# VH-VL binders against q9vpl3: the designs that were tried, part 273

Target 1, 224 residues: q9vpl3
Amino acid sequence: RGKINIQRPKAPHYERARVVAVTQPKYPELPKAKSCFKTRAERTQQQQENPYNEIIAREVRNWLDHSRLVAFFHLSSITADDIFRVRVQLHKQNLHLKSYGSKIIEQAVKNTRYEAIVPLFHSNHCIVFSPDPEKTAALLRIVRRVPQMVLLGGIVEETMLSRNQLVAYAQMPGLHAVQAQLVQTLSQAPGHLIQQLQAHQNSFVQVLDVHAKNQMNEETPKST
Below, E stands for the ipSAE of ESMFold2; O stands for the ipSAE of OpenDDE; V2 stands for 0.75 times the mean of E and O plus 0.25 times the DockQ between their complexes.

## First folded at step 10 (VH-VL)

Design C51 (framework fv_imvotamab_arm2; at its last look DockQ between E and O 0.12; V2 from the best seeds 0.00; counts 0 for: pae O 5.3 > 2, placed apart)
Fold by OpenDDE, look of step 10:
Structure C51 (fold): chain C 224 residues (1-224), chain A 120 residues (1-120), chain B 112 residues (1-112)
Amino acid sequence: as target 1 above (224 residues)
Amino acid sequence: EVQLVQSGAEVKKPGESLKISCKGSGYSFTSYWIGWVRQMPGKGLEWMGIIYPSDSYTRYSPSFQGQVTISADKSITTAYLQWSSLKASDTAMYYCARIDYGDYFGFDYWGQGTLVTVSS
Amino acid sequence: DIVMTQTPLSSPVTLGQPASISCRSSQSLVHDYGDTYLSWLQQRPGQPPRLLIYKISNRFSGVPDRFSGSGAGTDFTLKISRVEAEDVGVYYCMQATQFPYTFGGGTKVEIK
């Protein structure tokens, strides 16, 4: 009696397979986790002039004004659960994930220095705010694990950065580290200069000494 | 620590004017909205309106529109609720509360309340 | 205006037993941006209201784990897993999805 290969069961006879296929319990499709974020189309249709938009717009402006790090992301088919997980991770790093409607953003940034960001909000998007620009590296580390979040660009220390610039910024050593390196380099420069100057002087003295010795040896009569 | 301290209890007559205050401390006063809530004796909570202290932008409940004035002085981190002419029906506890639209979208911190009694 | 209806009006509870409060809105509290701005407030006797739960199910800072919020759309529930003496008071649901903001009528939790 051949050992039933439990790892690779033989395909049942086609008739049995049909019966099994028909008798398989149809599990209700788990309700597709409604994206916590309405699609652009859904947002556009519902954008009735909600007096609430003014309040939210002011809040957005407040976030922009008080954040030293702002990052803009495109969201691609992300689930509510995934967003929640990301939000928790970001929150632990004092990074605040927010999503706003395009109209609200437009209203918030109208006639401000941030007006240039408006084109970034024509799709499903989210914004991450932080008071700490040093958290850029942490932000990118977290987001790298979330393929549904695509970095578009950001604002660091009131400077608008492209995606590539933001990535580059995150890779740079901290300002303090750079400053420390600069100080170290500057502190070593005088020492090197002195050493070089002294080396030339020492070499010159050595040459003179050799010359003097040679002259003295020529003047010493070979006492036969 | 975030604190909202309200002015003391008021006893007034009908027709008198009144201005009560709510002083915020322990946070950036201009960065958060302040709301006012009425609670009549033995009754529930009623939203009256909100103000953004940074620019004094206000929104009122329709029920309180024109009945009260909400204002703020950011220099002293104080919000105000005022009546030009009090009615007996204005007798209630009035609470100020901070609203955080960034994280909570709710009244996260509350004042201790100001009892206003209007009687002839 | 969005009407918030709370049930029951009064909830006498034995110490250590669970309590449940329901809040129903006359329309969906889901904002256009996807969040639901429903909050639960606790008002103890002689005290101002205190925020317990925000955005349906998130506990505010300092709120004990015995408090939990749930729900979606128009139906929301506040649960206290084990009622303590300090939990006595009136509980309110509040919507901040649409102006004017509105509160439920309150539910009085008392000890039997």
Scores: ipSAE 0.021, ipTM 0.555, lowest interface PAE 5.3, mean pLDDT 84
Fold by ESMFold2, look of step 10:
Structure C51 (fold): chain C 224 residues (1-224), chain A 120 residues (1-120), chain B 112 residues (1-112)
Amino acid sequence: as target 1 above (224 residues)
Amino acid sequence: EVQLVQSGAEVKKPGESLKISCKGSGYSFTSYWIGWVRQMPGKGLEWMGIIYPSDSYTRYSPSFQGQVTISADKSITTAYLQWSSLKASDTAMYYCARIDYGDYFGFDYWGQGTLVTVSS
Amino acid sequence: DIVMTQTPLSSPVTLGQPASISCRSSQSLVHDYGDTYLSWLQQRPGQPPRLLIYKISNRFSGVPDRFSGSGAGTDFTLKISRVEAEDVGVYYCMQATQFPYTFGGGTKVEIK
C-alpha cells in the first residue's frame, strides 16, 4: 500500500459518543430572508434536522420540572433597562425571569399536563420560574411596581392556578400556621374556639376547593 | 456570583490524552448550558459544542465532532472537555461559557480559559 | 454554516473619539418567529471574552452606556461613543440563530 498502518483506531470516541451529532441541514439556507417561499415540507425537515427548537424546548422543560413556582405574565412595551432592573430584583429572590417563543413552549409542553398553558403565549409575555413556592409573595411585591408586567396565572406545586388563585395563595397563611393556630385555639374557652375553628375551616375549604377545581381542570380535554 | 473556574494550563505531547475541567458556581448548574470555545494563537473564537448538565445532552460543532468529548458531572457542578489523542494543532486557549436561551442567546459568563500547549 | 464577516479588522482610535464596528452575516439572522439572535463580545488583552450586547441592541450587566448595538437582518453595528483606555481589545459578533454557532473574525480596537 505504501502507507504506515494505523495500529489503534479511535474506538473510545466512537463507543462513548452517545450524543446525536447535529449534521448540517440537508437543504441550503435561503439566500435571502423570504421564509414564506419555502415549501411546508422543506421548512418541516429543516426544523426537525436543526436542533434549535429541541435545545431550547429542553431548557424550558427543565425549568418546568425543577420549578415549584411558575408565574406567567403579559409583557407590555418596556425598555431593556427597565426589564433588566426587574430581572436583577427577581434574581436576588431566586426568581428567574425568562422569555421563550410560543412555538418553543408548545413543543416543550406537548403531551404533558402543562399543555394548557400554551394559549397564554399568543401575545408578548414573560415567565418567572423558581424552586421556592414561598417566594410567590415576594414576586408579587416586586412586579406590583412594574405595570408593564400583568399577571395571567401560574403553577404552584404542579397545580395550575388562575391569577386570583395565585394572589390568594401568596396571601394565605401556610398550612403549618393554620394548624398551629388550631392547636392554640383548642386550649381556649369553648365559645371562642367555635368561632376560630369556623374561620379556619372556611380558609381550609377554600384551599381544598381550589385544589379540587385544579384537578378537574387537569383532567379536562385541552383546548386553545 | 456566577463563576466558571477552569483547570490550569497543560503542556502535552502529540498522542497524549487530556481532560480539562470547568467548575460552575453561584447559579443552578443543571439549569444552564455549558459551551466550549477554542481560540487558537492569534486567531478568533470557534464554537466547539455544548452540554446540558441536567441530562448530559450534548451537541458538537461539525468541525469538532469526533475530535473531542464534552461531558459533565452535575454532582460536583463540573463540565469537561476531553481529547483521546492530542495533535500539535490542538495548541490553543479553551474557554467554557454558560448559555441561557431564556433571555440571552450566546455566552453570558465565561471561564478564565485553559491554555493547552501540544509540542514535542 | 452562517459566515459572520467583521469590518474593519483593526480600528485605531484616538482616546475619546467614537468607534464603529460592522458585522455582516451570510444569511438572515431572523429566526422564523421574528427574533434576531446576534451578540457582541469584548475580549480585553489577556482576558476571556465578555458579553457586551445581546439581541442586537441590549446591553449586558455592567456594560457602560457608551456601547450601543444596532442593525437588522444581515447587517449589524457596534458603536462606542467615546473610546476609553479600558476599551482596548478585540470585539467579536456572534450568531446563535442556528447551529453551528459562529463568530465574526474580530475587530481590534486600539488607541493611536
Scores: ipSAE 0.519, ipTM 0.792, lowest interface PAE 2.3, mean pLDDT 78
ESMFold2 (binder alone), look of step 10: mean pLDDT 92; pTM 0.941

Design C52 (framework fv_imvotamab_arm2; at its last look DockQ between E and O 0.38; V2 from the best seeds 0.66)
Fold by OpenDDE, look of step 11:
Structure C52 (fold): chain C 224 residues (1-224), chain A 120 residues (1-120), chain B 112 residues (1-112)
Amino acid sequence: as target 1 above (224 residues)
Amino acid sequence: EVQLVQSGAEVKKPGESLKISCKGSGYSFTHYWIGWVRQMPGKGLEWMGIIYPSDSYTRYSPSFQGQVTISADKSITTAYLQWSSLKASDTAMYYCARIDYGDYFGFDYWGQGTLVTVSS
Amino acid sequence: DIVMTQTPLSSPVTLGQPASISCRSSQSLVHSYGDTYLSWLQQRPGQPPRLLIYKISNRFSGVPDRFSGSGAGTDFTLKISRVEAEDVGVYYCMQATQFPYTFGGGTKVEIK
């Protein structure tokens, strides 16, 4: 009697297979817990006026209003631990990483100058706030090490910037540095001018001096 | 480092007024909510209310509505809990705690607590 | 109000052994935003509460990995894989899904 292969049972006879197929209890599909299959986005869309909306929206707005640097990131499969690590690193630079729901952000920025950011929040996102726009370079340096954080854009000095623009901004010398350079350049201008004006005079004096010396040498009698 | 430092223990009589304080440091005080929590002797924790120091927006637990007043002075990064007229039943430990709705949605940092004793 | 029920009230544990605390809510703690705002707090004797776990399963800063949170909807669990002496105290679950915020009654973890 051939060893019954329990791992690959022989297909039953056609008639038996048919009977088994027909007699298989059709278990009613467990009501798909509507809650388990709704994407975060779908859950956020059905949000009835939540009493927390006002509370959280207030906080978001306050962050936006007091930040000179705001950066928006998409989060792709990032763990809580990873987020925490990044948060700590950012915090050391006075960069504040926050995560808010899309509906909260929408409510917070409704009828404000920030309304344009709403389309950026369709999935898992986080926002980094800073009072210092000079920290843009530091921010980008930190997040480059975190592939799960994808830069979408930002706001710098009340100006909305694309991803590319934000990167470009980070590469520019700071405003103060540029100003300092400008001041330095301007401060050198008078000196250069004076030097140029004096150069001709000095040259003239030198020529005269040479001429005078030559004349004196010609007048010196060759003492025989 | 984020720290919340509360005022010292208080011993009061029924009918007296009291204001206790919670000073925040090590973070932007105006960007985070402060909550107050009561713990009666040998009992659990009870949420009392919250305040947003930036604009002093406040919400209370129904159980504490009208019983206490929560306030803040952002200039000195301090939140307050006050009673106009204390009762013996107000004897408890009171904690202030920071709330971050952007990350933790809970009390992430706590003060050391202020013991309030109300006795005749 | 959401009622938070913790079990057991007391959990005597031998050092090095695991501990488990249950928290049940009277209604779902899933917020309309999709998150579940359940936190676990630790209160050591004579100390203020400390945040251990937020949003069901996320460890707060400085929390040892022996602490873990799990659950969904109305049933939540805090686990300590290996109880240490410093873990003695009262543990509270807290919901922040709706006002008023409410705490569980607490579970006292003691060393046998």
Scores: ipSAE 0.781, ipTM 0.888, lowest interface PAE 0.7, mean pLDDT 87
Fold by ESMFold2, look of step 10:
Structure C52 (fold): chain C 224 residues (1-224), chain A 120 residues (1-120), chain B 112 residues (1-112)
Amino acid sequence: as target 1 above (224 residues)
Amino acid sequence: EVQLVQSGAEVKKPGESLKISCKGSGYSFTHYWIGWVRQMPGKGLEWMGIIYPSDSYTRYSPSFQGQVTISADKSITTAYLQWSSLKASDTAMYYCARIDYGDYFGFDYWGQGTLVTVSS
Amino acid sequence: DIVMTQTPLSSPVTLGQPASISCRSSQSLVHSYGDTYLSWLQQRPGQPPRLLIYKISNRFSGVPDRFSGSGAGTDFTLKISRVEAEDVGVYYCMQATQFPYTFGGGTKVEIK
């Protein structure tokens, strides 16, 4: 691991925090030529709503309701052969790689505690579901060898975690007991994907502080 | 390994009821849809409908609406296709198949088929 | 309903030679989210169908690389680069873009 330079970059951390904040109330549409003048094709696509959305949304909702671990990834271009190999590796660990359209995900989580995840799906993406939160370390180990999959964050025990929080969760000593207490501690915060580095000082926040400084363009995390 | 194992061949008379089964194994049964497909002797494939075992939500092809009942029992990982009154025209091979909308968006695994023969 | 038309109905082929199967849909198979849900199935004599190709061109698990799919919109093709004896059977295209799901009429591949 000594080939990875862990420093305090500002821009990437700010972009991830900004993605979470996109769930804020809708603003007026930006003044762009495309925004002001819809093409005929764009109007036709908007009018061609497919009744599949609820059928597929049922599947998404069922995965969310029965998965104690959910991880979200940005997906770059990848061959079908390569993604198949990744899926097989994940499946051996009871990790289920899926891809759904962003509008379907929006419909699946509307009026639920997970509505905050919608902004994560503006770009090409995939999701990994598992009933086994202890498999988080195995997930991250497998995906490290797949540069096309970039971790955005996740859900553990119904609590949303940022990228850095999920990485820290996977690294915690004491296995399931510590992981369970970490999730309980985080569930005291709001259900949004919020930076929690100002919380009470412990080994968890210290680990997050190191990783958060590599990812965020905000005040240096305190020892809380 | 993902497997769909169907019940054995049936020989019935017109007017009798029938319920055939499709047992899934090697995967999380409630997370995937099960579809039923008919193949009449010497003919192609016809989609009959689908069910989501998690909540028993069903959709039927218009050609089969009211002709059959699709159901599932998730506690024994089994889907069913049922007729209340068989007709000679129901003589066919019936397949169950699995659908995963999060990946292949098509029938990825198939049962071995159940031959139903209805003779007067 | 989307009508799926396959050509030819029967394809007698010499072993080791290529085969090509065409499938045309009455409407575009592109879903509103950009993917095209066109699959190819193989049914060997006396066996259930099996998935060969999904989303136009992706080979399913265990499918040899002599099978390839191509196409867009309403026109799709399955190619077998070198027909082997085990490839005898009926091939179906299928759309899953909308209900009801529909299949092509099938193409029987036989050895001459």
Scores: ipSAE 0.716, ipTM 0.863, lowest interface PAE 1.2, mean pLDDT 79
ESMFold2 (binder alone), look of step 10: mean pLDDT 92; pTM 0.942
OpenDDE, look of step 10: ipSAE 0.684; ipTM 0.851
ESMFold2, look of step 11: ipSAE 0.711; ipTM 0.864
ESMFold2 (binder alone), look of step 11: mean pLDDT 92; pTM 0.942

Design C53 (framework fv_imvotamab_arm2; at its last look DockQ between E and O 0.37; V2 from the best seeds 0.00; counts 0 for: pae E 2.7 > 2)
Fold by OpenDDE, look of step 10:
Structure C53 (fold): chain C 224 residues (1-224), chain A 120 residues (1-120), chain B 112 residues (1-112)
Amino acid sequence: as target 1 above (224 residues)
Amino acid sequence: EVQLVQSGAEVKKPGESLKISCKGSGYSFTSYWIGWVRQMPGKGLEWMGIIYPSDSYTRYSPSFQGQVTISADKSITTAYLQWSSLKASDTAMYYCARIDYGDYFGFDYWGQGTLVTVSS
Amino acid sequence: DIVMTQTPLSSPVTLGQPASISCRSSQSLVHSYGDTFLSWLQQRPGQPPRLLIYKISNRFSGVPDRFSGSGAGTDFTLKISRVEAEDVGVYYCMQATQFPYTFGGGTKVEIK
């Protein structure tokens, strides 16, 4: 019994071939992949000024203008559920997580002081807004637990900061703490100065006292 | 908590003017859009228009353009819907809703609704 | 304007059984930026609408897991895995991809 060559099956008898040809399921021709290139007409129709872009751009501008803390993140593969969880955590800290399209961002920041941020939005991204710059540490603490969020940089008090600068900023003691430390240091300075000035005087007095004692001892006749 | 509180039910006659209100609280009022939605008795929802309270920028549905005026007073975090001359056909429930274009791209929070009855 | 068509108009369901609502748009709801701005709203009797699902499949805050959204392009579905008594109401799909925004005609979910 000849080994059925499974690699090169013998062509079926012509009658069988005809039956197979007729019984082959006619798969509906996959709709010709509409060329990924939208026809000029489709592009023109899509170019209908979707007032939507302007609407969203205004919102973005408003967030930028009213936020004292803005942080930019790259988003890697993250689930909607994970994003939601992060959003809830951030929201509890009055941190607002938003995501916008790159074109929307471009439109929003065009001819504004924020135009420099446009290069940050070439990939999947999200933005965190806050009215409170003191929340920077809280923000970083939360996002550290989210490996899908990569800090790119931010704006704090209208100043653009790199990733490293933002991290450094978050590690700084609050302004009030620094001020308190300064006040404490300044308050100790006069005391230290006085101590130093008095130390010289005290030393001089001690030397004089020793000298006086020595003179007195020399004047005491050894009563033998 | 985000809340939208609307003004009370209105009973009017045809030809009368009306202004109903929607007060937002628990969020930055100027940072989110407010939309108005009509629901006629026993019917579905109809989008009327939207306003951005920060600069009072408005967009209307073509069906409602010129029929109503949407406005806002950001100082008191209130949006308004008004008619210069009411018609019997304006009888409906009117809802205000917040729109978040940053996250949800939809109406995320709604007012309780204002019933407007126009009868002769 | 984009026309949103919902089916069925009415969906009588036995408690604990699944429900499915379909929404079809007259054109693609995919925005030029790649997102699809389809939402599902629930309106209980005598109450304002409530957001259930945004961007096709994302549950809004506080929405139970029994609600799920799916679809793409022009065809969308809201599913309730186990209908509860509190789920009685009218459900609407909404598109916000193109101005003016438009709603579906609604689907009334009732308990048999």
Scores: ipSAE 0.268, ipTM 0.678, lowest interface PAE 1.6, mean pLDDT 85
Fold by ESMFold2, look of step 10:
Structure C53 (fold): chain C 224 residues (1-224), chain A 120 residues (1-120), chain B 112 residues (1-112)
Amino acid sequence: as target 1 above (224 residues)
Amino acid sequence: EVQLVQSGAEVKKPGESLKISCKGSGYSFTSYWIGWVRQMPGKGLEWMGIIYPSDSYTRYSPSFQGQVTISADKSITTAYLQWSSLKASDTAMYYCARIDYGDYFGFDYWGQGTLVTVSS
Amino acid sequence: DIVMTQTPLSSPVTLGQPASISCRSSQSLVHSYGDTFLSWLQQRPGQPPRLLIYKISNRFSGVPDRFSGSGAGTDFTLKISRVEAEDVGVYYCMQATQFPYTFGGGTKVEIK
């Protein structure tokens, strides 16, 4: 006999558990071991037959890993010319507008701290990446003029922020590390403090919109 | 402004080695793929392979696997295409191009080309 | 490998008249997770290729609106509504849906 013939004895308590499990209905489920621990041959074949997804997921992982600012937007219908103009305007601020398929994003963030972002990609979307978290204010000013882009939230300095938290972060001066720590502290504040800050931010956004319109009006008469 | 600037034309003999370069500027070099494309005299375009400079991951067209080496040096924002032993059939124009999957443009910006002539 | 077949090989056109270039793939270019990555490139004499059309029908930046792309599945068309002198050159279709990436054989557009 050249085979390994070591078997663990089955304990009586295990057999009681097996009997109970046998008397209960079992639903079919996909093997977790197969989905989590594919063989070397299966991984190689999947990559060779569909390497496109792995290639693009690698790009997405790199953007996520090397961006201190990531902002997620819902994207409504927009012309190719309009989105291109927005892309150029963002690029001048070191802000990089990208769009990837939801399946590719799922593959890119699998087994990472970014898995929580997957539900944001149920609808048509775009993502803005930047190494410069101080550019958050510039991002919000630019997209304010683009109603087709609706902010959903973001990641700043490895901290996930809601829409309102990201807006609050954008209004604060200082070093990006200090700004990220301050926003983290605000996220832990009592509910009435958070509500008060959000109310001031909404008022400030309205004032900023008036300021932007005043600048456009002043420039318009000069260009006549 | 996104630019890809390639090294100058080369005249070589069969059996010699060669390394040509493609320097990217005006964008984050490590965030985009670089592809190499061959155009033989009077012929069309052939995809040779791609590289991701961030981690040097490469994929080759089966037609070029084992015949060329694609590499990158991200510290000087430069991609390379090299041959260990040139053949007369390698006489062609070689282009590098940037690949942008995030906007789905494909090959959005191209280098000016490097003419390689291999003759005895 | 996906074979990309272009017709015609040469398209002599009178200045100001339309031109139409066909591209046929040996397999569907629709990707299961995304759009169809069919591009059109222009190569003017003595110049590198440049991107004209991406994802079948979208114009790249700086491309005049006289260029249009259409098609689905395996059959694609590039149209130039009014050929100008600067449109002389070779046009290539290219698929980037599946490795290896492949190009059509090219169509030379020239003025009669």
Scores: ipSAE 0.458, ipTM 0.761, lowest interface PAE 2.7, mean pLDDT 78
ESMFold2 (binder alone), look of step 10: mean pLDDT 92; pTM 0.941

